# VHH binders against RNA 2',3'-cyclic phosphodiesterase: the designs that were tried, part 20

Target 1, 188 residues: RNA 2',3'-cyclic phosphodiesterase, of Aquifex aeolicus (o66967)
Amino acid sequence: MKVVRAFVGFFTSKSINEVAERIKKEVDLKIMGKWVEPQNVHMTLQFLGDITEAQAIEVIKNLQEISKKNIPFRIKYKGLGVFPDVKRPRVLWIGVSEGANKLTNLAKEVARLNAKKGIIPKNSKNFVPHVTICRIKSYDRKTLNELLRKYRTVEFGEDEVNKIALISSTLTSVGPIYTVVEEFYLGG
Short names: E, the ipSAE of ESMFold2; O, the ipSAE of ESMFold2 at other seeds; V2, 0.75 times the mean of E and O plus 0.25 times the DockQ between their complexes.

## First folded at step 17 (VHH; framework vhh_7pa5_2)

Design k4 (from z5 with M100F H111S; at its last look DockQ between E and O 0.39; V2 from the best seeds 0.00; counts 0 for: pae O 4.4 > 2)
Fold by ESMFold2, look of step 17:
Structure k4 (fold): chain B 188 residues (1-188), chain A 122 residues (1-122)
Amino acid sequence: as target 1 above (188 residues)
Amino acid sequence: QVQLVESGGGMVQPGGSLRLSCAASGFTFSYYDMSWVRRAPGKGPEWVSTIDSSGDYTYYADSVKGRFTISRDNAKNTLYLQMNSLKPEDTALYYCARDFAEYGWGTDFDSWGQGTQVTVSS
């Protein structure tokens, strides 16, 4: 049986899709890792891990149902953060201010419907709306701390969340490559 | 199907050393970051250490930094944890975990072994 590594989410609009490249240039190799290319900048609502084709079909059915029950909404991108914490930063991300609660509710609905189909949640923490810009391999602590402080209140842009998708990834030695499997626009 | 099998646990006196091993199969080992996670009696899982897919970058919890060394042998599909200067508070069931922080939330693991018991006692 063939499996695909997948998540539920959406790609960002041009308002923030080049922030990763700008920050990468600003830190000038003092934060190194797998920086996200503009075409791959995205919001993850649920990471699914490895799923079968049968499971992917069930997720697609759930996303279609969810898309009918939700209308588009605005989000605003603000600030930089890291996961899991500043003492062991592994993921550098852009946060969400306006619309964070609506994203959280959407992510919970996705997880709930997929769980009914036996698709087990792959994340151990409460959903935190974020857009990953770098998967960190090494960093200068002073540079990272200053970056987080500098951008704490900076607004990077906004999006209208008007679609959700099942997105597959292929892991390579240099990082994941993403492909939209199926997408649905909110409001029908 | 992902399989992770830990070994090398046992009973040791405080100040002693142990080396844990984890044999990996069912996936391309060299593509994944790998972690050690432990569960002490009466506690939930605690992250111990992570090594990146190449073996060039390592991370440690503050409680073990300077005492534990994570390593990997990609040719043998094996993850290691060298534990020195062991303390009673290191007593736990130690799990080998396939780390997917690279692909998401920073602290999630998508596959776990069965664990190997480490007991530090006089």
Scores: ipSAE 0.342, ipTM 0.633, lowest interface PAE 3.3, mean pLDDT 87
Fold by ESMFold2 at other seeds, look of step 17:
Structure k4 (fold): chain B 188 residues (1-188), chain A 122 residues (1-122)
Amino acid sequence: as target 1 above (188 residues)
Amino acid sequence: QVQLVESGGGMVQPGGSLRLSCAASGFTFSYYDMSWVRRAPGKGPEWVSTIDSSGDYTYYADSVKGRFTISRDNAKNTLYLQMNSLKPEDTALYYCARDFAEYGWGTDFDSWGQGTQVTVSS
């Protein structure tokens, strides 16, 4: 039985997708890890893990339904943060200010419909809208603290959330390759 | 359907070593970060160590750093924890878990094994 690693989400606009490269240069090797390439910068609404082709068909049906019941909305990208916490930072991310509640509600609806088809989310119920820019291997604590303080109120850009997609990934030696399986425009 | 089976626990004297194993099945092991979590008598769960899906990035709790080494063999679907310089406070039931902390959800794990007992006593 063939499975694919997949998530529900969307790719970000050019206004934000180069932030990882700029921050990487600013920290000058004081934060080391896998910095996200511009073409891979995205918002995850639900991580699905491994799903079968039959499960993917069900997810696609659910996304089509959700897209017809939702209208496009604006989000603003603001601030930097880390997961799981500042004592053990593994992921550096860009946060969302305006539109965070709408993203959360959209993620909950995706999870709800997929759960009815036995497709249980592999991410926590405590959804925090974010865009990953680095998977941290090592870091200088002073540099990280200063970075988080400096960017706390910085706005990186805006997006209109006007579509949602099922996206699959294939991990290669040079990083993930993302494939849009299906996408749907929000119609209101 | 996801199964995680820990083994390799036992009794050991302070300063000794043990190697824990976790056999994984029912999912594509190489796609997931994996963690060890322990529960000491009378205490809540404590995160011990995490290794990313490729095996290149490892993370350790302060209490075990320098003494424990996490590793994985993606061809055998097996996670390992080499424990050296064991102390009485390392006595606990050790669990193997799939890890989702990269999604910002703290220590949310979606699957756990049955655990293997490690006892360090004089």
Scores: ipSAE 0.251, ipTM 0.597, lowest interface PAE 4.4, mean pLDDT 86
ESMFold2 (binder alone), look of step 17: mean pLDDT 83; pTM 0.833

Design k5 (from z5 with Y57W M100L; at its last look DockQ between E and O 0.86; V2 from the best seeds 0.00; counts 0 for: pae O 2.2 > 2)
Fold by ESMFold2, look of step 17:
Order: C-alpha cells, then sequence, then structure tokens
Structure k5 (fold): chain B 188 residues (1-188), chain A 122 residues (1-122)
C-alpha cells in the first residue's frame, strides 16, 4: 500500500518565519544543524506519521468539519525552548503565549476525530504549541543555555490562525519538502 | 502493527564487545528516527543513543560516547548498536525504540521492543 508522511498544521506568517535566520546568525556556528527556511516554518497540530490514501481522505473530511466549528484567533509567539530537554536538545523552537489554549483545544479536536476513524495519535499526552526553527546537530552547551535564558520572555511576533491543512512531507538530505494536500479556512 | 525485536545480548567480560540488532516491521522504517534505551536493575530508563531517519546524524549519551556506535540499514529495516569497551555499569536490558522526541508530544518514544539483556560481569 501507498503511504505518505503527514501532519496536520499550518504555515506561519512572515512575522516570525525569518527568526531562524536571525538566531542562526546570532549563535555564529555554536549551534549547528538544519535551520528551518522561511517557507517551511510551521505549526504542527498533530503528527500523523505514515498514513494511507484512505486515511488521508478521512483526515481531510475531519479537517473540513473542524474548520466549520472554529473561528480565526490570534496567537503570540514567545520564548525559545528545546525538545526533548536541555540535556539532549534535538530541536530548537519558538513557543506560544497568547492563544496556546486555543491551539491545544484545536489539536485535541483534530486528534479526537482522527482517532474515531482509526488514525491513532502518535502521542497526545502533552501537546506543546511550538514552531521549530532548527534541528540541532551539535551545540555549545553554554551558548544554548544563554540563548534560552536570554529569550525566555521575548515576544517574536504574532499570527492569526485562520486555516488548517493536511501537509505531507518528503525528507531529503537538504531538508524536508512540504506539500499542502488540502487546507480549510476557519469559519467555514 | 509496529514490531521491534531486539537481539544480540549476552554475558561478556569487562572490556568486551557486543553487537545488538533490532528488526523492525509494520511501519515505514526509513521515516523514523530510532533510539536505544536501557534499564539497569532497579533503575528507570536511560537514553543511550539516537540515529536520524537517514542514518546521517547520530547522538550519544555522555556515558557511552566513544564506546558505542549506532547504525541502521534501511534496506533491511534493522537498527544496530555496536558496544565496545563494555563496563559493569553497562549491564542493563537494552530496548530499541521508535523516536518521536522531535515532534513535541511530551513522550519521546511511541513503541518499544521487549529488550535484550546485556550483562557485564565485574
Amino acid sequence: as target 1 above (188 residues)
Amino acid sequence: QVQLVESGGGMVQPGGSLRLSCAASGFTFSYYDMSWVRRAPGKGPEWVSTIDSSGDWTYYADSVKGRFTISRDNAKNTLYLQMNSLKPEDTALYYCARDLAEYGWGTDFDHWGQGTQVTVSS
């Protein structure tokens, strides 16, 4: 069977999509890896992993229903963090302050409807709203700790969340290639 | 269904070597980062090593760096851990795990094998 690697989410506006380039320059090679290009900066609501075409159709139907039940809302981007933790950082990300609860509720609804169609969540225990800016290969521990401390309360910008999409990805040696399979605007 | 089956454990003397294998099935192996995690007697899980989906990037816990080498063969759906210069503190049950830590769902691993025992007699 034909499968694709996919997630549910949306791409960010230009207000924060250049933050990866700015921080890459600030750390001056002391944090190295795959820094996310502006066109690839996005919010993930649910990572789906490998799904079939039939599963993708069900996800699309669920997203259409969800879009009708939600109206656009504002989010504010604040702070930097890492996954899985500061002792073994693999991903550097931008957090969300205002609107984090609405993003969490939206992610929960996506996961709930997809689970009813047998698309089992890869993990739904603790959704942390975030925008990835670097997949870390190597880092200087002092530099990373100082960066996280410096930016803990910094606001990077804001977005209006006005659409959700099923997005497929193809991993390449240079980085992921994302394709919007289907998207729906909130409010119908 | 996702299956991860570890093998290659056993008893060795300090300074010895072992090569662990993990056979993966039920998912597209090349889409996922993979990790080795170990549990020493009476202790919680300890992350050992991670390899990215392509095999190009590897990560190691400080306690094993320079002694252990993680690798994968995506054509054979197999993950490996070469363990050299083994020490008594490496004694543990070693698990192969599918790694989702990069996606921010609060749980690093969504599937685990049953584990293979490594015992380094002091």
Scores: ipSAE 0.575, ipTM 0.798, lowest interface PAE 2.0, mean pLDDT 88
Fold by ESMFold2 at other seeds, look of step 17:
Structure k5 (fold): chain B 188 residues (1-188), chain A 122 residues (1-122)
Amino acid sequence: as target 1 above (188 residues)
Amino acid sequence: QVQLVESGGGMVQPGGSLRLSCAASGFTFSYYDMSWVRRAPGKGPEWVSTIDSSGDWTYYADSVKGRFTISRDNAKNTLYLQMNSLKPEDTALYYCARDLAEYGWGTDFDHWGQGTQVTVSS
C-alpha cells in the first residue's frame, strides 16, 4: 500500500527561521549535524509517521473541524533545549513560553480526533512545544552546556498561530522536502 | 501490526563477540530511528545505542562505546548490533525498539520486540 511520512503542524515566521544558522555560526563546529534550513523550520503538533491516503483524508477532515473550534493565538519563542536529554542530546530545539499551554491543548485535540479514526497518537502525554534547529551528530559537552545556559532566558521572537496543516515529507539527497497537503485557518 | 523480532543472542565467554539482528515488519522501517535497549537481571531498561532512519548517524551509551556497532539495512528492514569485547556486565535481555525520543512526546520507545538473551560467562 502507498504511504507518506507526515505530520500536523505549521511553518514558523521569518525571524525565527534563521536562528539555526546563527547558532551554527556561534558554535563554530563544536556542535555538528544537520542544521535546519530556514524554509524547513516548523512546529509539529502531531507526528503521524507513515499514513495511507485514506488516513490522510481522515486527518484533513479532523483538521477542518478543529480549525472551526479554535481562534488564532500568540506564541513567544524562548530558550533552547535538547531531546531526549542532556546526557544523550540528539535534537537541539527552541522552546515556547507564552502560548505553550494553548499549543499543548491544540495538539491534544488533534491527537484525540485522529485516534477516533484509528490514527493512534505517537504518545502525546508529555508533548513539549518546540522548534527543531539541529539534528545533532556530534558535540562538545562543554559547548552544549554553555549554549543551553546562555540562551535559557533569551527570547527569539514570536508568531501568531493562525493555521494548521497536514504536511508530508519526501526524503532527498539534500534533506527533506515538505509539502503542505492541506491547511486550514483557525476561526473557521 | 508493528512487529519487531530479535535474534542472535546466546552464551559467550568474556572477550567474545555476538551479532544481534532485528527483523521489522508492519511499518515503513526507513521512516524511523531505531534503538537497542537492554535489561539486566534486577535492573531497569538501559539504553544501548541508536541509529537514525537513514543509517548515517549512530549514538552509543558510554558503557558500550568502542565495543558495540549499530547498523541497519533499510532494503531488508533489519537492525543489527555487533557486540565485541563482551564483558559479564553486558549480560542482559536485548530489545529492538522503535525510537521516537527526538520528538519529545513522552516515553522514548513506542514498540519493542520480545528480546534476545545475551549471557557472558565462563
Scores: ipSAE 0.516, ipTM 0.771, lowest interface PAE 2.2, mean pLDDT 88
ESMFold2 (binder alone), look of step 17: mean pLDDT 85; pTM 0.862

Design k6 (from z5 with S30D; at its last look DockQ between E and O 0.86; V2 from the best seeds 0.78)
Fold by ESMFold2 at other seeds, look of step 17:
Structure k6 (fold): chain B 188 residues (1-188), chain A 122 residues (1-122)
Amino acid sequence: as target 1 above (188 residues)
Amino acid sequence: QVQLVESGGGMVQPGGSLRLSCAASGFTFDYYDMSWVRRAPGKGPEWVSTIDSSGDYTYYADSVKGRFTISRDNAKNTLYLQMNSLKPEDTALYYCARDMAEYGWGTDFDHWGQGTQVTVSS
């Protein structure tokens, strides 16, 4: 049947949606890649990859269950990091200070329930909350290291995490198109 | 069932070339980043190269830059590694892996093939 590329997460508020553009200007072409457009800035709790309609229904049921057991909470965005690591940086991201533990617990709960349905195996490691702002194609090592050091204590903004969603993506020639398949407000 | 089947390994002399292939099935190949990982005898895994889901972004370990080229053909569900200027230190079992490293879980690869042996000896 029909297969979609999907993740569980939420879109960020306006408070940080232009950070990617500011950092892009600061590094002045010394870090090149695909910088995330303001409207596409989001937090991924779990990448699901390819899922069928039947699997999407199961994910939706799990998200509804999780939303009933969790209440809204504040997060603060702080610092920059890279994945997988500084020796092989592929993505540049904004971190979370306040509320990071609650986000990690939420992501683990999502992953655990979906693993029971065969979507993705559960992980044995902690999730690192993050908002991707650039997929790196090339970079100057000195510039990247200085950027990470400069921003380690900088706060970029905050959000209230009050919903979780199943989001599908379609890559087009002009960038990704995201569709909210279903969303649930926390505490509902 | 996710399946990754590597092929194209063999014995070559130093300076030689090999082209590895990985046939992917049981999942939607072009939704995923893919990697080559190698394991030398008695050693732990060493990341070699990654290519993003569209093929636009490629990444290489310093030890292979300029000698290896990763590519993918999404129409054929196949990942490739062109290996040129091979050295004895490239001797290893080469694995095709589905890459999840960018999603913040500390788990770089969620599915692996059985590997194909590359032996570079003089």
Scores: ipSAE 0.755, ipTM 0.875, lowest interface PAE 1.2, mean pLDDT 90
Fold by ESMFold2, look of step 17:
Structure k6 (fold): chain B 188 residues (1-188), chain A 122 residues (1-122)
Amino acid sequence: as target 1 above (188 residues)
Amino acid sequence: QVQLVESGGGMVQPGGSLRLSCAASGFTFDYYDMSWVRRAPGKGPEWVSTIDSSGDYTYYADSVKGRFTISRDNAKNTLYLQMNSLKPEDTALYYCARDMAEYGWGTDFDHWGQGTQVTVSS
């Protein structure tokens, strides 16, 4: 049986696609890792892991239903954060201020419908909207803390969220290749 | 069905070494980050170490850094933890876990094994 590595989400506009390169230059090798290329900058609403073609069909049906129930909305990108936490930072990400609640509700809807079809959701009350810009390999703690403080109130840009997609990835030696399997525009 | 089966635990004196293994099945192992988590008697879970899906990036709790080494063999669907210079405070039930922490849902692990007991005593 064919499986793909997939997630539900959308790619960001050019408003923040260059932020990873800007921050990489600013920290000047004091934070090392895989910095996300502009064409790969995206919002993940739900990581699905490995799914079959049959599961992909069910996800696509769920996304179509969700797209009819939601209209486009504005989001503003603000601040930097890390996952899982500041004591063990593994990924550096850009947060969302305006529209964060709508993104959280959208992610919860996606997870709920996929769970009804046996596509296992995260067991959590809260989704934190975020756009990953670096998978951290090593870092200077002072530099990271100063970076997080400096950007706490900085707005990086904005997007209109007007579509959601099932996106598959193929890992290569030089990074992931993403393919939009199917996408739906919000508002029907 | 996702299955994670730990092995390699046992009793060892302080300063000794053990190598834990975790056999993974029911999912595409190299699509996922993996972690070791331990639970000492009467305590909640404590994160020990994480390795990314490719094996290129490793992370350690301060309490084990320099003593433990996480690794994976994606061809064999197996996660490992080499534990050296063991201390009595390392005594715990050690779990293999599928790691989802980078996706922003607040729950770090979505699947756990049953654990393997590590006991460090004189």
Scores: ipSAE 0.752, ipTM 0.874, lowest interface PAE 1.2, mean pLDDT 90
ESMFold2 (binder alone), look of step 17: mean pLDDT 85; pTM 0.851

## First folded at step 18 (VHH; framework vhh_7pa5_2)

Design ko1 (from z5 with Y31S Y103S W105S; at its last look DockQ between E and O 0.39; V2 from the best seeds 0.00; counts 0 for: pae E 3.6 > 2)
Fold by ESMFold2, look of step 18:
Structure ko1 (fold): chain B 188 residues (1-188), chain A 122 residues (1-122)
Amino acid sequence: as target 1 above (188 residues)
Amino acid sequence: QVQLVESGGGMVQPGGSLRLSCAASGFTFSSYDMSWVRRAPGKGPEWVSTIDSSGDYTYYADSVKGRFTISRDNAKNTLYLQMNSLKPEDTALYYCARDMAESGSGTDFDHWGQGTQVTVSS
């Protein structure tokens, strides 16, 4: 019953938040879907799905402990990719070059602590740090392939990862609304 | 524990229709994308269709577009596949799968059912 759709992560800086709108204009309706609004652009470390209020409290406790044991680090955003793969593109995203391994380690630590509290992580073989810019509904294959090639080496910006948060989402007819439930700064 | 149980398979003539069902239990069904995957005799798995957790977005393999329709009823924890205009090439064991591909987890499907057989022949 009192269930919240949530994830652990952080919002991105202004330098990258408008990339979705710029790419949307460039492809001019040849890639259609839900393009992410600037205020909603974020990095997910662990998607939790629907969790109870009790589970959310445990996640918050775990994030506090993780924040004390980790220091801030830099990441650089580079390239475009799709999930699950180029034959089945459902999500268009911005990748991470510098700092990707540190993001992966942080995500593993989050998942490990939450699993100890019965919040079982998804079965992950290889976490891919990414920032979603479009949830694709339809697309022109040639346009998508050319877009991915064009942006393969393009750097979009950077962030300092200095906090982690539990973020809830509510899906509306216009798109998701995100609320920071609790956040903690790294390094204490 | 997670359980996925497929049903609705059978033998049909070419051009016929079947509706597959998958009953889900042991997890919050409405929080997960779901997929149908099939295995023809002697072949590896072939992705057929995906529906997102809300039911708003559907995706189809080229081989089934226009003939198959995926749907879900989150109140009943049930996934469906309506298969029309069936062809001999659609003969396969059809699996319901919990889809993790959009999570960035590196694993496309983390749980599978036992499958339901669909046979299309004259």
Scores: ipSAE 0.319, ipTM 0.659, lowest interface PAE 3.6, mean pLDDT 87
Fold by ESMFold2 at other seeds, look of step 18:
Structure ko1 (fold): chain B 188 residues (1-188), chain A 122 residues (1-122)
Amino acid sequence: as target 1 above (188 residues)
Amino acid sequence: QVQLVESGGGMVQPGGSLRLSCAASGFTFSSYDMSWVRRAPGKGPEWVSTIDSSGDYTYYADSVKGRFTISRDNAKNTLYLQMNSLKPEDTALYYCARDMAESGSGTDFDHWGQGTQVTVSS
């Protein structure tokens, strides 16, 4: 069967997009990997993995309904973290302080509606609002630990969450290409 | 139809060696990072080692560094774990797992094998 790799989410504003470039320069090659380009910086509400075209249509219908039931809200970006943990850091990300609960509730609603259509959620168990800035390949342990400590309480910026989208990804030899399949503005 | 099948476990004395294999099918093996995870009696899962999709980068838990070596053969769709200088604390059921950490999904591993038992005792 024909499938696409997709997620539900939105791209971040310009102010937060530049944080990845600043941190990349600060660590001066002591953390290496695939640093996320400004145009690719995004928030994921639900990772879908590989879905069929028919499933994508159902997701789009669900997002339209969700957009009518939710109003725009503000979020604040704060702190750095890693997945899965500091002993095996694979993904470096920016966290969310204000608005994290609203993002979590929105993600739960997305997962709930998609599950009713047989679209099994890949991340509904432990949703953590975050924005990935680097997919780590190698790192100096001391540099990473100091970076996480330095930024623990730092606020990076704000966004208004006013839309949700189905976004597809294609992995190329140079990195991922993201395409907005369909997007909906939150009600109001 | 993802399948991961571990083999190569067994009983060894402390200081001995074993080599585990994991045969992968039902997906494009060379596109995924792979991990070994172990579960000791009465304990939860413990990450052991990860190798990236190309094989260029390897990562180890502190408890196994210098003793274990992860490798992969993408032409044969096979993941390996060479375990040297085995200790009684290495006794566990060892699982081959497809690693999802780089997807950013919040899920560490999405598919597991049935595991192969490693027992280190004298």
Scores: ipSAE 0.359, ipTM 0.680, lowest interface PAE 2.9, mean pLDDT 88
ESMFold2 (binder alone), look of step 18: mean pLDDT 83; pTM 0.834

Design m1 (from z5 with K65E; at its last look DockQ between E and O 0.82; V2 from the best seeds 0.78)
Fold by ESMFold2, look of step 18:
Structure m1 (fold): chain B 188 residues (1-188), chain A 122 residues (1-122)
Amino acid sequence: as target 1 above (188 residues)
Amino acid sequence: QVQLVESGGGMVQPGGSLRLSCAASGFTFSYYDMSWVRRAPGKGPEWVSTIDSSGDYTYYADSVEGRFTISRDNAKNTLYLQMNSLKPEDTALYYCARDMAEYGWGTDFDHWGQGTQVTVSS
């Protein structure tokens, strides 16, 4: 049976898609790794890992149901952070200020319905909304600390969250190719 | 049916070496980052090392950097930890874990093996 690597989320608008390139230039090789290309910049609400065609059909049904229960809302992108934590930074990301609670609730709803279908275990912890801009391979500690401090209160842009999608990925020699399997516009 | 089974633990003298293995099944191993985590007697879990899904990026705790090497063989669905220059403080139960730390849910690891005991003593 065919298995694909997938997540639930949405791609960001042009206003922040270029931030990864701008930050990469600013740090001037002192933070090295895989910087996210503009066309790949996205919000992940739930990483699904490996799913079958049958599981993808169930996720799509869940997303359709969720899209009918939710209306579009504004978010503001603010600040930089790292996962898992500042002592072992592996991923550099852009945070969310306005609309963060609505994104968290949306992510929890997605996770709840998919867990009921046995696609991924339920997680009761709170989701932190984020947009990944770099998978860090190596970094200068001073540079990273200064970057996080500099951008703590900086707003990068805003978006209207008006859709959610099931997105699959295929890693190629030139980077990932993301395919929107199914997209649903929020509309109540 | 995610299963992670560690092996290769044992008793060694200080300065010795061991190679841990973790056999993965029930999921597409190459889609996931993987980690080694250890639990010393009377202590909580301590992250040891992480390797990304492709094997290109590796990360180590300060206490093991330079002595331990994480690797993976995606064709064999196996994670490895080569442990050199072992010290008594490396004595612990070593777990392989499927790493989810980058996805924002506050749970670093969603599946753990049973662990394999490493004992470093005279």
Scores: ipSAE 0.763, ipTM 0.878, lowest interface PAE 1.2, mean pLDDT 90
Fold by ESMFold2 at other seeds, look of step 18:
Structure m1 (fold): chain B 188 residues (1-188), chain A 122 residues (1-122)
Amino acid sequence: as target 1 above (188 residues)
Amino acid sequence: QVQLVESGGGMVQPGGSLRLSCAASGFTFSYYDMSWVRRAPGKGPEWVSTIDSSGDYTYYADSVEGRFTISRDNAKNTLYLQMNSLKPEDTALYYCARDMAEYGWGTDFDHWGQGTQVTVSS
């Protein structure tokens, strides 16, 4: 009946939530778009799209189960990338080095449990952990290529992944508003 | 059930124009980025254009930039592709697709329409 736009994920720590502003200033308008505000910097494990209230309740139950069966772990943020690819860059993101496999396994577990409840995931083998920092409108190709190369081995910070949440989003004329519907700390 | 239905294809001479439409149902259209993808005879799918969920951001393949315009009407749940200055190489089956490339799962499009044929020939 009633639907909400939602995803499963978590907000990042202060250590990297200002990277979008730093990179925005460094590229000095040669990459233009919607740069993510510090309070909105997050990791998406599974985009759910439009879900009903009944589906949201099922997701919440799944996240509670997952939280009890997983312990906190460390991740390191490293490198920059784009989706879908360097010839069609639409989003610029921060990657993960240490802990990437654990994030991928967590995302797959979330997707598996939600699929059992009829919340259908994309058919894909692999999840690439990432934190979006800019939705690109226009760009200078040489500037983007140099940026990706410069930051390939740069570490931006680290986090402890100690919780997962169901987060709803409302798109407004001035940007997204995110609401934590429910969150669960790993380890019970 | 997600449903995407393309229309507006046809035969046109080089230099002509066509406007494609895609009617969306079974999901909240305004929550999703949308794309046009085409398949020429004997070739695999080729991405043509993408528009973000709000309609603010548009993206084009080099081969169509300046000639094609993607748009959407979220109140009517409809995606559009205005195709001008058509060339024989634009001949293809054109698909409306729901775009998921931003989310890192390795699949750009999770739902497709049946396609509408565009034929550019003298």
Scores: ipSAE 0.775, ipTM 0.884, lowest interface PAE 1.1, mean pLDDT 90
ESMFold2 (binder alone), look of step 18: mean pLDDT 85; pTM 0.855

